# Ledger of designs, part 33: VH-VL binders against FYVE, RhoGEF and PH domain-containing protein 5 (Fgd5)

Target 1, 194 residues: FYVE, RhoGEF and PH domain-containing protein 5 (Fgd5), of Mus musculus (Mouse) (q80uz0r647to840)
Amino acid sequence: RALVIAQELLSSEKAYVQMLQHLSLDFHGAVLRALENVEQEGREPLAQEELRQGLRELPAICDLHQGILESLEQRLGDCGEGQPQVADIFLAREQEFEHHAAHILQFDRYLGLLAESCLLSPRLATTVREFEQSSQGGGQSMKHRMLRVVQRLFQYQVLLTDYLNNLCPDSAEYDNTQSALTLISKVTDRANES
Short names: E, the ipSAE of ESMFold2; O, the ipSAE of OpenDDE; V2, 0.75 times the mean of E and O plus 0.25 times the DockQ between their complexes.

## First folded at step 19 (VH-VL; framework fv_rovalpituzumab)

Design ro4 (from rf5 with light chain N93K; at its last look DockQ between E and O 0.78; V2 from the best seeds 0.70)
Fold by OpenDDE, look of step 19:
Structure ro4 (fold): chain C 194 residues (1-194), chain A 125 residues (1-125), chain B 107 residues (1-107)
Amino acid sequence: as target 1 above (194 residues)
Amino acid sequence: QVQLVQSGAEVKKPGASVKVSCKASGYTFTDYGMNWVRQAPGQGLEWMGWINTDTGNPYYADDFKGRVTMTTDTSTSTAYMELRSLRSDDTAVYYCARDSPYYDSSGYHWGMDVWGQGTLVTVSS
Amino acid sequence: EIVMTQSPATLSVSPGERATLSCKASQSVSSNVVWYQQKPGQAPRLLIYGASTRATGIPARFSGSGSGTEFTLTISSLQSEDFAVYYCQQYNKWPYTFGQGTKLEIK
C-alpha cells in the first residue's frame, strides 16, 4: 500500500510539474516581457518591480518540484517492489520550500499588482488573458493557478500522511516521513496565517 | 482616431483562398488582441478566432481550424486572415475587431470595441 | 462551446416604449457578457460589457443586467436610431460565442 501511495505521489507530481512549467516558463516569461514594455512606457515602475519580485518565486518553485519529481522517479524506479524511500526527498530540500513560503506571503500582493498592472497595460492584460484561456490552463484564472501552487503542499500533507499510515512504525522511513510532514506543515501554516 | 480599415471586397471561386487585411491606426497595434468575426448574409455573427498581435499566437475556432490562418505584421500594424478551401457557405462579411480589456471591481472584462468596416467575400462558381 | 440563445428573434416596439431583450447561456458565464448593436450595412457596435456596464458613448437608456446564465438588455425609451439587431456574446472562455441576435423593429 505504501508503494501505491508513493506511485500516486509520483503521478501527481508529474502533472503538477507540467503545470508549474507552464506557469514558470510560459506565463512568467510572457508577463515579464509585457512588464518590460510597461516599464519602457514609464508607468508605475515600482509596482512593476514589486510584481516581478513576487513572481520570481515561480521559477524557483518549479525547480524545486522538478527536482522532487526526478528524485521520485529515481527512487521508485530503483526500489522495484520493495519499500521506497521518498521522505528524504523532501527533507533534503527544506531550504527550497522557503520559496513556497515566500509565494504564500506575497500571493495577495502580487495578484493585486498584476491586476493593477493589467489595468494600466492592455498588452499585459492580453497576455494574461491568453494564458488563462490557453488549453493547458483549462480556462482557470491566474489566481486559481497560483493557488494550485499552494494547494500542492496540502496535497503533500494528505499523501504523506497516508503514506505514513502504511509504513512500519519502527522503520527509518516512518521517522523521516514524520519529519517531512513537519517540514511541510511549517510551510502550510504560513498559508493558513495569511 | 482609433480605427481598423479592412481590404476591399473579394470574389472567389470554390476551392480558392482569400486573404483579408485589417490595418490598425490610432493606437498601439501590439497592445490589443485582434478578433476575426464573420457574418453571412442575413445571418448572425460568428467568431472565427483571435490573435495576439504582440506574439503572433493565434487561437482559432474549431470550425475553422486547418482552414484559417491569422497573422500580423507589426511593422505595418496590420492583421491578416486567410481562409482556404472556400465554399459557397463562406460567403460573408468578414470583420476584424479589436479585443479590449476592461477592469472593474468584478474583474476583467472584454469587448470588441473597435471594428473594421467589414470585407465582403463572395464565393460563387 | 457555450451556446448563447437570444429571445425573441424579433421584437416589435413603438418609439418611446421600453424594450427588453433576453440572452441565455448554456452554462454559467459569470458576468462575462457583452452586447452589440448592429445596423444594416454597418459593423457591430459595443454597447455593454461585463453584463451591465455601458461602453463609452452609449446612452443611458441602454442598460444590461444578469449573471450566470440569464442576461437582459433593456432600452428604457426607444429612439428611432435604436431599431437594429442586437447580439449578446460571452467572453467567459474561448471560443467566443454570439447569440443569434434579436431584431428590434418599429411597431
Scores: ipSAE 0.780, ipTM 0.920, lowest interface PAE 0.5, mean pLDDT 93
Fold by ESMFold2, look of step 19:
Structure ro4 (fold): chain C 194 residues (1-194), chain A 125 residues (1-125), chain B 107 residues (1-107)
Amino acid sequence: as target 1 above (194 residues)
Amino acid sequence: QVQLVQSGAEVKKPGASVKVSCKASGYTFTDYGMNWVRQAPGQGLEWMGWINTDTGNPYYADDFKGRVTMTTDTSTSTAYMELRSLRSDDTAVYYCARDSPYYDSSGYHWGMDVWGQGTLVTVSS
Amino acid sequence: EIVMTQSPATLSVSPGERATLSCKASQSVSSNVVWYQQKPGQAPRLLIYGASTRATGIPARFSGSGSGTEFTLTISSLQSEDFAVYYCQQYNKWPYTFGQGTKLEIK
């Protein structure tokens, strides 16, 4: 049962990384290009630089989850029908989950800055529109897409809790899974504190 | 004065192609997407597609996807729409229309605020 | 593809009176509806965006309402220049789709 839940963690992580790559590479790159064109016209206010800085969390989150996916594929692809060991994959990346904490605390603000920047720049507004309408998940607003970045952590809590309930309490994997849940909960609790 | 000026009327035979031009003036061409919309005589409006005028990335409505090509020339601030393999039911007025952002208390919105004068394309045997 | 359905097809009203035009979407488009006016031989003119917000220069007698799937354009105290064809269009997602139009005729 534990193995089935670990396999679900892997398959859902693959889908999540694909979404992150689209958001982090395609959208982020398009916005940066639009902001550079505004700069060449001699009009970069402080809000645009703050937006640029805030958007850097998306590539960092994508890098984190690419690492998690690669490790999950190695552990579960080689495992066969043996005992799964996946919890340490999360524990090894504890500091990198701070990028999620930063995103949770700031994404409403960055959405506001993006909207404000779009009011001042038709080119940026057009860039955001093209992304929203043309992507594989097309028609979804930027707010909805940014919320999907956060909801993965809540999905981890559900999956890892179910996984924990199907492990032997004496096992090292049980202890590591409890630690991973604590790590994830620390990050998500920052959303609840605001 | 913000303006879109289209090329003149065309008469074509079935199976031919037509290329309509749309020259923008009075605004920064690459700041706004461009729609192409057609209207058959006595009928309503039909969206054909949208193009990013800065990058040249086009997006076509499914009914036209295999037959339409939209391009831009940023050096002349001109958008183009080419429709191939013409048939008699392609007889219509073809419009270019700027895709413009708007904001109100409910958020962001989009509308076609600047339209070309239209180009009549007649397809007859 | 989101289908926009307008009713009535033709509306005959007298100047000075009120006209009410209906537009239904086949699925929710939130408030992402625009209204256009088109006179014979002319390109469409943007009237209302966001279902209810008047574009710059549009007289106050034009008002829009609705959300989700049902939308209304109301023209109060009709003027002679208001007799035209009116289109609703959704911009919730590509492809953009238009209603088939309502022709407003002088009674």
Scores: ipSAE 0.617, ipTM 0.872, lowest interface PAE 1.0, mean pLDDT 87
ESMFold2 (binder alone), look of step 19: mean pLDDT 94; pTM 0.958
ESMFold2, look of step 20: ipSAE 0.575; ipTM 0.853
ESMFold2 (binder alone), look of step 20: mean pLDDT 94; pTM 0.959
OpenDDE, look of step 20: ipSAE 0.770; ipTM 0.920

Design ro5 (at its last look DockQ between E and O 0.78; V2 from the best seeds 0.71)
Fold by OpenDDE, look of step 19:
Structure ro5 (fold): chain C 194 residues (1-194), chain A 126 residues (1-126), chain B 107 residues (1-107)
Amino acid sequence: as target 1 above (194 residues)
Amino acid sequence: QVQLVQSGAEVKKPGASVKVSCKASGYTFTDYGMNWVRQAPGQGLEWMGWINTDTGNPYYADDFKGRVTMTTDTSTSTAYMELRSLRSDDTAVYYCARDSPYYDSSGEYHWAMDVWGQGTLVTVSS
Amino acid sequence: EIVMTQSPATLSVSPGERATLSCKASQSVSSNVVWYQQKPGQAPRLLIYGASTRATGIPARFSGSGSGTEFTLTISSLQSEDFAVYYCQQYNNWPYTFGQGTKLEIK
């Protein structure tokens, strides 16, 4: 059962990383280009910079999860029918999860800034529109896409908890999984405070 | 004054291609996407596609994929729509229309074609 | 694609009377509906966006309502210049799709 849950973790991570790649590479890039044009026009440079800084966490978050995905693929690929080790994948990346914390803390602010910037710049609005409409997500709003980044941590909590419940309590993986859950909880607690 | 001015009427044979131009003025061309919409005689409106005038990236309706090419020339603020392999049922008035964002009091985005070209009649006949 | 269906195809109304035009979407489009007016030999003119917001310069006798899948354009008191074809259009998703139009004619 633990293996099945780990496989679900891997499967969902694949889908999540695909979404993140689109968000981090395509959307982020397009928005930055649009913002450069807005800055050239001398419109609200401080607000634009703040927005840019808020969105800067997306590439880092994408890199984090790409690493997680690669590690999961390796661990589960080599595991066969044995007990997988996945908890340490999260523990080894504790510092990288600070990007998630930053994303959560800045979430409302940069979304607000994005909306305001779109109001002031038809070009930026068009860019955002194009991104939203071109996505396979059926026209999911940017806000919802950004929220999915936060939601993934909660999904980790659910999946790892289920994983934990199917491990031997006397195993090292059990202890590590508890530690991983604690790590994720520290980050998600900031979401609840926002 | 914000306006879109299209090229003149065209008469084509089946199998030929037509390229319609749409020149924008009175606003920053690259700030707004451009739609192409056609209307067969006595029929309704049909969306053909949309192009990002800043990046040049087009998005076509499925019915026209493979036969239509939308392009822009930012230096002249002109959008182009080329339709290939023309057939009789392609006879229509073709419109370019600016895609403009609007915001309601709640800050929600809305989109409308608020500026239209005068239309270009393309007649396909043997 | 989302199918927009207008009804009736033709509406005959006398000047000064109220006209009600219907537009139905095959799936929810929230409030992402536009109404256009088109007169013979002319390009369409924007009337309403966001289902209920009048575009600039549009007379107050024009109003839009609805959300989800059902939308209505109402002309409270028809003027002679209002007899035309009206189209609804959804912008919720690409491809943009239009209704087949309602011809408003003088009774």
Scores: ipSAE 0.782, ipTM 0.922, lowest interface PAE 0.5, mean pLDDT 93
Fold by ESMFold2, look of step 19:
Structure ro5 (fold): chain C 194 residues (1-194), chain A 126 residues (1-126), chain B 107 residues (1-107)
Amino acid sequence: as target 1 above (194 residues)
Amino acid sequence: QVQLVQSGAEVKKPGASVKVSCKASGYTFTDYGMNWVRQAPGQGLEWMGWINTDTGNPYYADDFKGRVTMTTDTSTSTAYMELRSLRSDDTAVYYCARDSPYYDSSGEYHWAMDVWGQGTLVTVSS
Amino acid sequence: EIVMTQSPATLSVSPGERATLSCKASQSVSSNVVWYQQKPGQAPRLLIYGASTRATGIPARFSGSGSGTEFTLTISSLQSEDFAVYYCQQYNNWPYTFGQGTKLEIK
């Protein structure tokens, strides 16, 4: 049962990385270009500068999860070789998970800044519309897509808890999975307290 | 005065092409997308596509892919729609319409075609 | 592609009465519906967006409601200028799609 849950972790991570790549490479770049054009024409509101800074967290989050995906693919490419080992993949990346905390802490602020910036800039609103309609999963709002960034952390808690419940209690993987859950809980607790 | 002014009526033979212009005034052309919509005589409305007027990126309805080209000229604030390989059932009034955002108090954006050109009748007859 | 179906095709009502026009989407479009009015020889005129929000300058006798797949345009106390063809359109996804229209005629 542990292997099945580890495979679910891999498949859902693959889908998540694809979504992050679209957000961090395609949308993020288009928004920054639109904001730079407004800046070149005149002074811009401080809200648009704050939005620019907040969006810069997306590339770091994408890099983190691309590394997790690559590690999961390597570990689970040898399926059938006994008990799976995936918990250390998360433990090796403790500092990188701080990027999620930064995004989570500022989530409501960034959504508000985006909405206000679109009010002030029809060009930005048009850019967001083009992204929403031309991308995979068309018709989903940008608010919904940004929410998925943080949703993954809670999904990890669910998956790793189920994984833990299907491991031998005195195995090293059991202990490492408990440590990974503690790591992720620290990040999600910081978000809930903010 | 926000306005879209289209080129005049055209008569074409099957197999020819037509290029309709749509001149914008009274607003910043590159801030809004542009739709093209047609209406055959006595029929309803049919969306042909959308173009980002800032970047020139077009997006076409499937029924028109391969036959339509949408472009813009930002220096003249003009959008263009060219329809090739015309056939008799392409006889219609062709509209350009600005794609405009509307913000509601719940934080959701809505989109509507709030400004329309006067329409260009294209007649295709053998 | 989302199909928008309007009913009835023609609605005959007397001035001063209430008209109710229906629009059904083949799948959920949330509240992403606009209503247009079109008179002969004219371009469509925006009435309502977001299913229920009147555009600037639209009289209060026009109201819209609905969410998901079923939407209604209601015109209370009909005036002579209200007899026209009405179209619903979804903007949830490209391609934008329109209903086939409801012609509102004087009874």
Scores: ipSAE 0.590, ipTM 0.872, lowest interface PAE 1.0, mean pLDDT 85
ESMFold2 (binder alone), look of step 19: mean pLDDT 94; pTM 0.956

## First folded at step 20 (VH-VL; framework fv_rovalpituzumab)

Design rp1 (from rm4 with light chain N93K; at its last fold request DockQ between E and O 0.80; V2 from the best seeds 0.72)
Fold by ESMFold2, fold request of step 21:
Structure rp1 (fold): chain C 194 residues (1-194), chain A 125 residues (1-125), chain B 107 residues (1-107)
Amino acid sequence: as target 1 above (194 residues)
Amino acid sequence: QVQLVQSGAEVKKPGASVKVSCKASGYTFTDYGMNWVRQAPGQGLEWMGWINTDTGNPYYADDFKGRVTMTTDTSTSTAYMELRSLRSDDTAVYYCARDSPYYDSSGYHWAMDVWGQGTLVTVSS
Amino acid sequence: EIVMTQSPATLSVSPGERATLSCKASQSVSSNVVWYQQKPGQAPRLLIYGASTRATGIPARFSGSGSGTEFTLTISSLQSEDFAVYYCQQYNKWPYTFGQGTKLEIK
């Protein structure tokens, strides 16, 4: 039963990484190209640089989850019908989850900076419009997409709790899963504060 | 002065194709997306699609996928729409229209504020 | 896709009177509606965006209202040049969709 929940963690991680790749590779790249043109015209380079630096959290979050996905694929690809061991995958990356914390605290500010920059740049406004309206986006606002980045952490809490409830309480994996839940909960406490 | 100037009227037979051009002037072509909209005689407006004029990435309405190709030439500030396998019910005036951002107290809005003069395409046997 | 439905199809009104044109969306589009005016042989002309904000150069007699699914264009004192066809369009999401139009005629 634990294995079934671990497989659900893997499959949902695949979907999440695909979403992050679209957001951090396609959108981020398009915004950077549009900002480059605004800077050449001498508009507001300081505000644009602040926006550029804040957007770097998205590629870092994508890198974190690519690593998690690769480890889950290897660990569960090797797992026959025995008890899975996945909690350490999260524990090994404790510091990298700080990128999620930074995103939680700053995304409203960066959305505001993006909106202000769009007032001054029709190209940037057009870039954002295309991303929002593209077939994967289905008209979802940029705010909604940024919130989806955080939603995964709440999903981890649900999945890891279900996983924990199906482990032997005396096992090392049980203890490690409790520690992983504590790690995730520390990060999500910042989301509840906003 | 912002302008969109389209190619002249065309008469085609069923099964042929047509390519309409739309030349922009008075603004930076690659800063704005371009819509294509058609209007059959005596009827309303129908959105055909949108193209990113900088990258050339097109997005087509479902009714036109497979029959339409939208392209741009940034060196001449010109957008193109090609419609293939023409039918008599493709007889219409075809418009290009700039997709422009607007801002008010409620946030961002989008409107087609600059339109080409229209290109009549007549499909008859 | 989002269907925009205009009513009435034709509205006969005397100059100087008030005209009220309706537009209904099949689902909420927030305030993401534009209104266009089109005269015979011409391209559409932008009147209102954001459901209620007049475009540059549009006379104050034109006003728009509504949000969600129901929208109204009002012309408070009709002038002879106002007799045309009027279209609503949503821009909440692609595909952009138009109402079928309301023809405003001299009574």
Scores: ipSAE 0.611, ipTM 0.880, lowest interface PAE 1.1, mean pLDDT 87
Fold by OpenDDE, fold request of step 21:
Structure rp1 (fold): chain C 194 residues (1-194), chain A 125 residues (1-125), chain B 107 residues (1-107)
Amino acid sequence: as target 1 above (194 residues)
Amino acid sequence: QVQLVQSGAEVKKPGASVKVSCKASGYTFTDYGMNWVRQAPGQGLEWMGWINTDTGNPYYADDFKGRVTMTTDTSTSTAYMELRSLRSDDTAVYYCARDSPYYDSSGYHWAMDVWGQGTLVTVSS
Amino acid sequence: EIVMTQSPATLSVSPGERATLSCKASQSVSSNVVWYQQKPGQAPRLLIYGASTRATGIPARFSGSGSGTEFTLTISSLQSEDFAVYYCQQYNKWPYTFGQGTKLEIK
């Protein structure tokens, strides 16, 4: 049962990483190009810089989860039908999860700045429109897409809890999974407070 | 002045292809998406697709997927629409139209505010 | 796709009178509706966006209203140059879709 849950974790991580790649590689790049145009016109340079800083969290978050995905694939491939070891994958990346915290804290400001910048840049407005209307965007608003980034942490809580409930309490993996849940909870608590 | 100027009328045989050009002037070409809309004689307007003029990424209506290709040349501020495997029912005036964002109290809006003069494509045996 | 249905197909009105054109969406499109005017041999011209906002240069006699699935274009006092075909279009989601048009003719 623990193995089945770990496999679900892996499969959902694959889908999540694909979504993040679209955000961090495609959308991020397009927005930066549009912002450069706005900057050249000398309109609201400080606000644009703040928006750029907020956007930098997306590539960092993408890198984090790409690493998690690679590690999950390796661990589940190696264990066969035995007890998987996946909790330490999260624990080893505790510092990187601060990018999620930053994303959460800057969320409302980010969206506000994006909206304002769209008024200044038809290019940026077009970019956002494309993103929202594209199949990869699922027809979801920018806000919903950015919320999905945060929602993954809550999914971790659910999956890892279920994983924990199917482990031997005397195992090292059990203790590590508890630690991993604590780690994720520290970040999600910020989301709940925002 | 902001304007879109399209290529001249075309006469094609069934099964042939046609490529219509749309040259933009008076504004930054890559700041706005471009729509293609056609109108058969005596009929209404039909949206064919949209292209991001900055990235070159096209989005086609389902009815035209596999048969239409939209491209841009940023160096000449020109959008292109190629329609292949032409049929008699493809006879229409084809328009390029700028997709422009607007903002009001209800939020962001998009409208085709600049249109080309249209290109008549006649498909006949 | 979202289907836009205009009514009536043809509207006969005398100069100086009020004209009311209807557009219905098959599903909610919020306020994401555009109205265009088209005269014979010409490209469409933008009249209204956001269901109720006049584009630049459009006379005050043109007004748009509605939200959700029901929309209306009103011309308060028809001028000779207003006799044309009018189209509504939704931009709530791709693909963009147009109504079949209403021909406004002189009574």
Scores: ipSAE 0.776, ipTM 0.920, lowest interface PAE 0.5, mean pLDDT 93
ESMFold2, look of step 20: ipSAE 0.590; ipTM 0.874
ESMFold2 (binder alone), look of step 20: mean pLDDT 95; pTM 0.961
OpenDDE, look of step 20: ipSAE 0.757; ipTM 0.913
ESMFold2, fold request of step 21: ipSAE 0.606, 0.555; ipTM 0.887, 0.849
ESMFold2 (binder alone), fold request of step 21: mean pLDDT 95, 95, 95; pTM 0.960, 0.960, 0.959
OpenDDE, fold request of step 21: ipSAE 0.762, 0.762; ipTM 0.916, 0.917

Design rp2 (from rp1 with heavy chain Y103W; at its last look DockQ between E and O 0.88; V2 from the best seeds 0.72)
Fold by OpenDDE, look of step 20:
Structure rp2 (fold): chain C 194 residues (1-194), chain A 125 residues (1-125), chain B 107 residues (1-107)
Amino acid sequence: as target 1 above (194 residues)
Amino acid sequence: QVQLVQSGAEVKKPGASVKVSCKASGYTFTDYGMNWVRQAPGQGLEWMGWINTDTGNPYYADDFKGRVTMTTDTSTSTAYMELRSLRSDDTAVYYCARDSPYWDSSGYHWAMDVWGQGTLVTVSS
Amino acid sequence: EIVMTQSPATLSVSPGERATLSCKASQSVSSNVVWYQQKPGQAPRLLIYGASTRATGIPARFSGSGSGTEFTLTISSLQSEDFAVYYCQQYNKWPYTFGQGTKLEIK
């Protein structure tokens, strides 16, 4: 049933957004504070700025998915047992997925810079350690947590494909879902270009 | 020189609370997390928890959750550990220990490289 | 939690001889193991981190090895000051956990 898949989409989005919020609000903030301290010490300012720029995408990505979550909740709440309409949620946010593209493109560089910066700053290392050991992350490394941001797009591909396979081909939702899949694919394809 | 200096020995009755202090010197206090480890007489080492000295955010071992509170005072470079509802089996030497990152070819490592001298807490009726 | 098990509980060795201490983890901890030395009435002293790296000021006669679940601390030639209790500890995951300790005593 298409509705069941849509509900799975919603439930997984909730979990994902919680992770993103922790990443965007807690980790991001903590790292910036640590970096500020490093900057005061005059250590590698250019690398630090580049790291800051990389981190800048996290709040934007978090906002994107927060919006998606809110829309999903609304749409599925109003749907009852009828045909859900969720594809347009993604289509309406096409421009915002550019933040995902940016994240994907600079992923390796970001992680490298983070590692290097941790070498220079015990405070930053401590921050990263705390984040990695936190219960919200299940003990996952920073790399794995950052990777989850990328992996969510692939999850969309799987979920939306399953969703599509359970829609009437003559329905507007079917066409919109195809368009949404195309949109997501365009973003994920950029991972291969990096 | 880098050192941690702890408060003096305590004698408490069951049900009471104890607060141990750990003053850091010789390094930037907020750059390193702080561990608390205790050791019962003739026994091994037991990790109680860790605190981020920059943010004050503590993480406690499950065995101590609800009974322990770790705090810091950045102005005095001092970490505190309060243990409540004391019982006889809480009799131990309590240590603060700096949590320090190290790097080698295999990646990041963490070790307690600086220890306080320990604080004996005796719980007796 | 990850359980660290040390063996033997007590090791009797003569001065000048080699001592080998074992530490086993209940699950893989990669190379995230620390060794400490503790003498009576003193706080533990850091010896080895990352399973095999000596801390600053630690004599060369101390060495650590191992990965995954099996770890070893070796003292190549025991000195009088080396008789103490030794602890292994994992830092792969919270909570940090220690072995029960090995007492190295003079034979």
Scores: ipSAE 0.774, ipTM 0.927, lowest interface PAE 0.5, mean pLDDT 92
Fold by ESMFold2, look of step 20:
Structure rp2 (fold): chain C 194 residues (1-194), chain A 125 residues (1-125), chain B 107 residues (1-107)
Amino acid sequence: as target 1 above (194 residues)
Amino acid sequence: QVQLVQSGAEVKKPGASVKVSCKASGYTFTDYGMNWVRQAPGQGLEWMGWINTDTGNPYYADDFKGRVTMTTDTSTSTAYMELRSLRSDDTAVYYCARDSPYWDSSGYHWAMDVWGQGTLVTVSS
Amino acid sequence: EIVMTQSPATLSVSPGERATLSCKASQSVSSNVVWYQQKPGQAPRLLIYGASTRATGIPARFSGSGSGTEFTLTISSLQSEDFAVYYCQQYNKWPYTFGQGTKLEIK
């Protein structure tokens, strides 16, 4: 049923927000501090400022999904028998999904800049090593961590399609879910153009 | 000259604590992580943990969690390792070793390239 | 955690001969192996990183090979100063782990 799929959307969103919080609060802050130290030593590469600017999308993406999670918890916290209504949660945040689009368009470039910066800075290399090796990093490379940021959008497409298939076509929720799928698809289409 | 100089040998009773210092010179202390490694007499090497020398965030091997504390003092470029509740089988030489990045044709690597001279800690009644 | 197993425990060879030391990992560590040399009363000395790349100042008679789970350190013509204990260590992930050592001694 649609309710079961909506509950899956909620539970997977909880897991995603936890991942985003680790990436955007812990890693992002540590990288910025490492870049500040290199800058203070008078060794400022032009690419360092570009990397700093690109990493700013991560906190914004985290804020977006914290809002989505809160709204999902509020809508689905009731164990009643009513049909779920969740599609408007995505539609209300259409503008905020532009942070995902920005991340997709510049993703490979920012990863390349990070790798180059690590070659020039043992401090940054040490920061990345700590993140990768800590229990919170799960042993995955930095590249794979940043890729997971966008993989959620593809998961939304799967979940919302399954959800749509279990709604009455006459319902407002059906129409809203189609609109939400269109919104998500526009953002993911940019990944296919890069 | 890149160098790690450790504090002198110590003799302790079971149940006591020991704190070993490791002073770095000849490089930027906060650019590299620091490992602590011990070696019991006639035995092999055992990794105890790693500390981020810039932030002071430590990470301990499971065998030492709860008994070890690693710290740094960036103003003196010194790392510290404290081991508590000492037992006779903690008798060992304790080393600090810098964790350094390397690059070659196969990619990105890490090695302990600079070691302290070692600190003998003897635990006996 | 990743277990590193060295063999043999002791290798007796004559100066001028070739020595081959083995190191096996309990799971793949890619090429993420270092080799150290340790003489009595001294700290370990870095020889090889990345399974096969000599550190600065290490003579060409030392060579390393392997990937995945099996690794080899070869000393092609032993000198008197090469008789020591050799350790392999993986840095693929924490905790860092060492082999138990191979003692290379004069036959």
Scores: ipSAE 0.550, ipTM 0.860, lowest interface PAE 1.2, mean pLDDT 86
ESMFold2 (binder alone), look of step 20: mean pLDDT 95; pTM 0.961

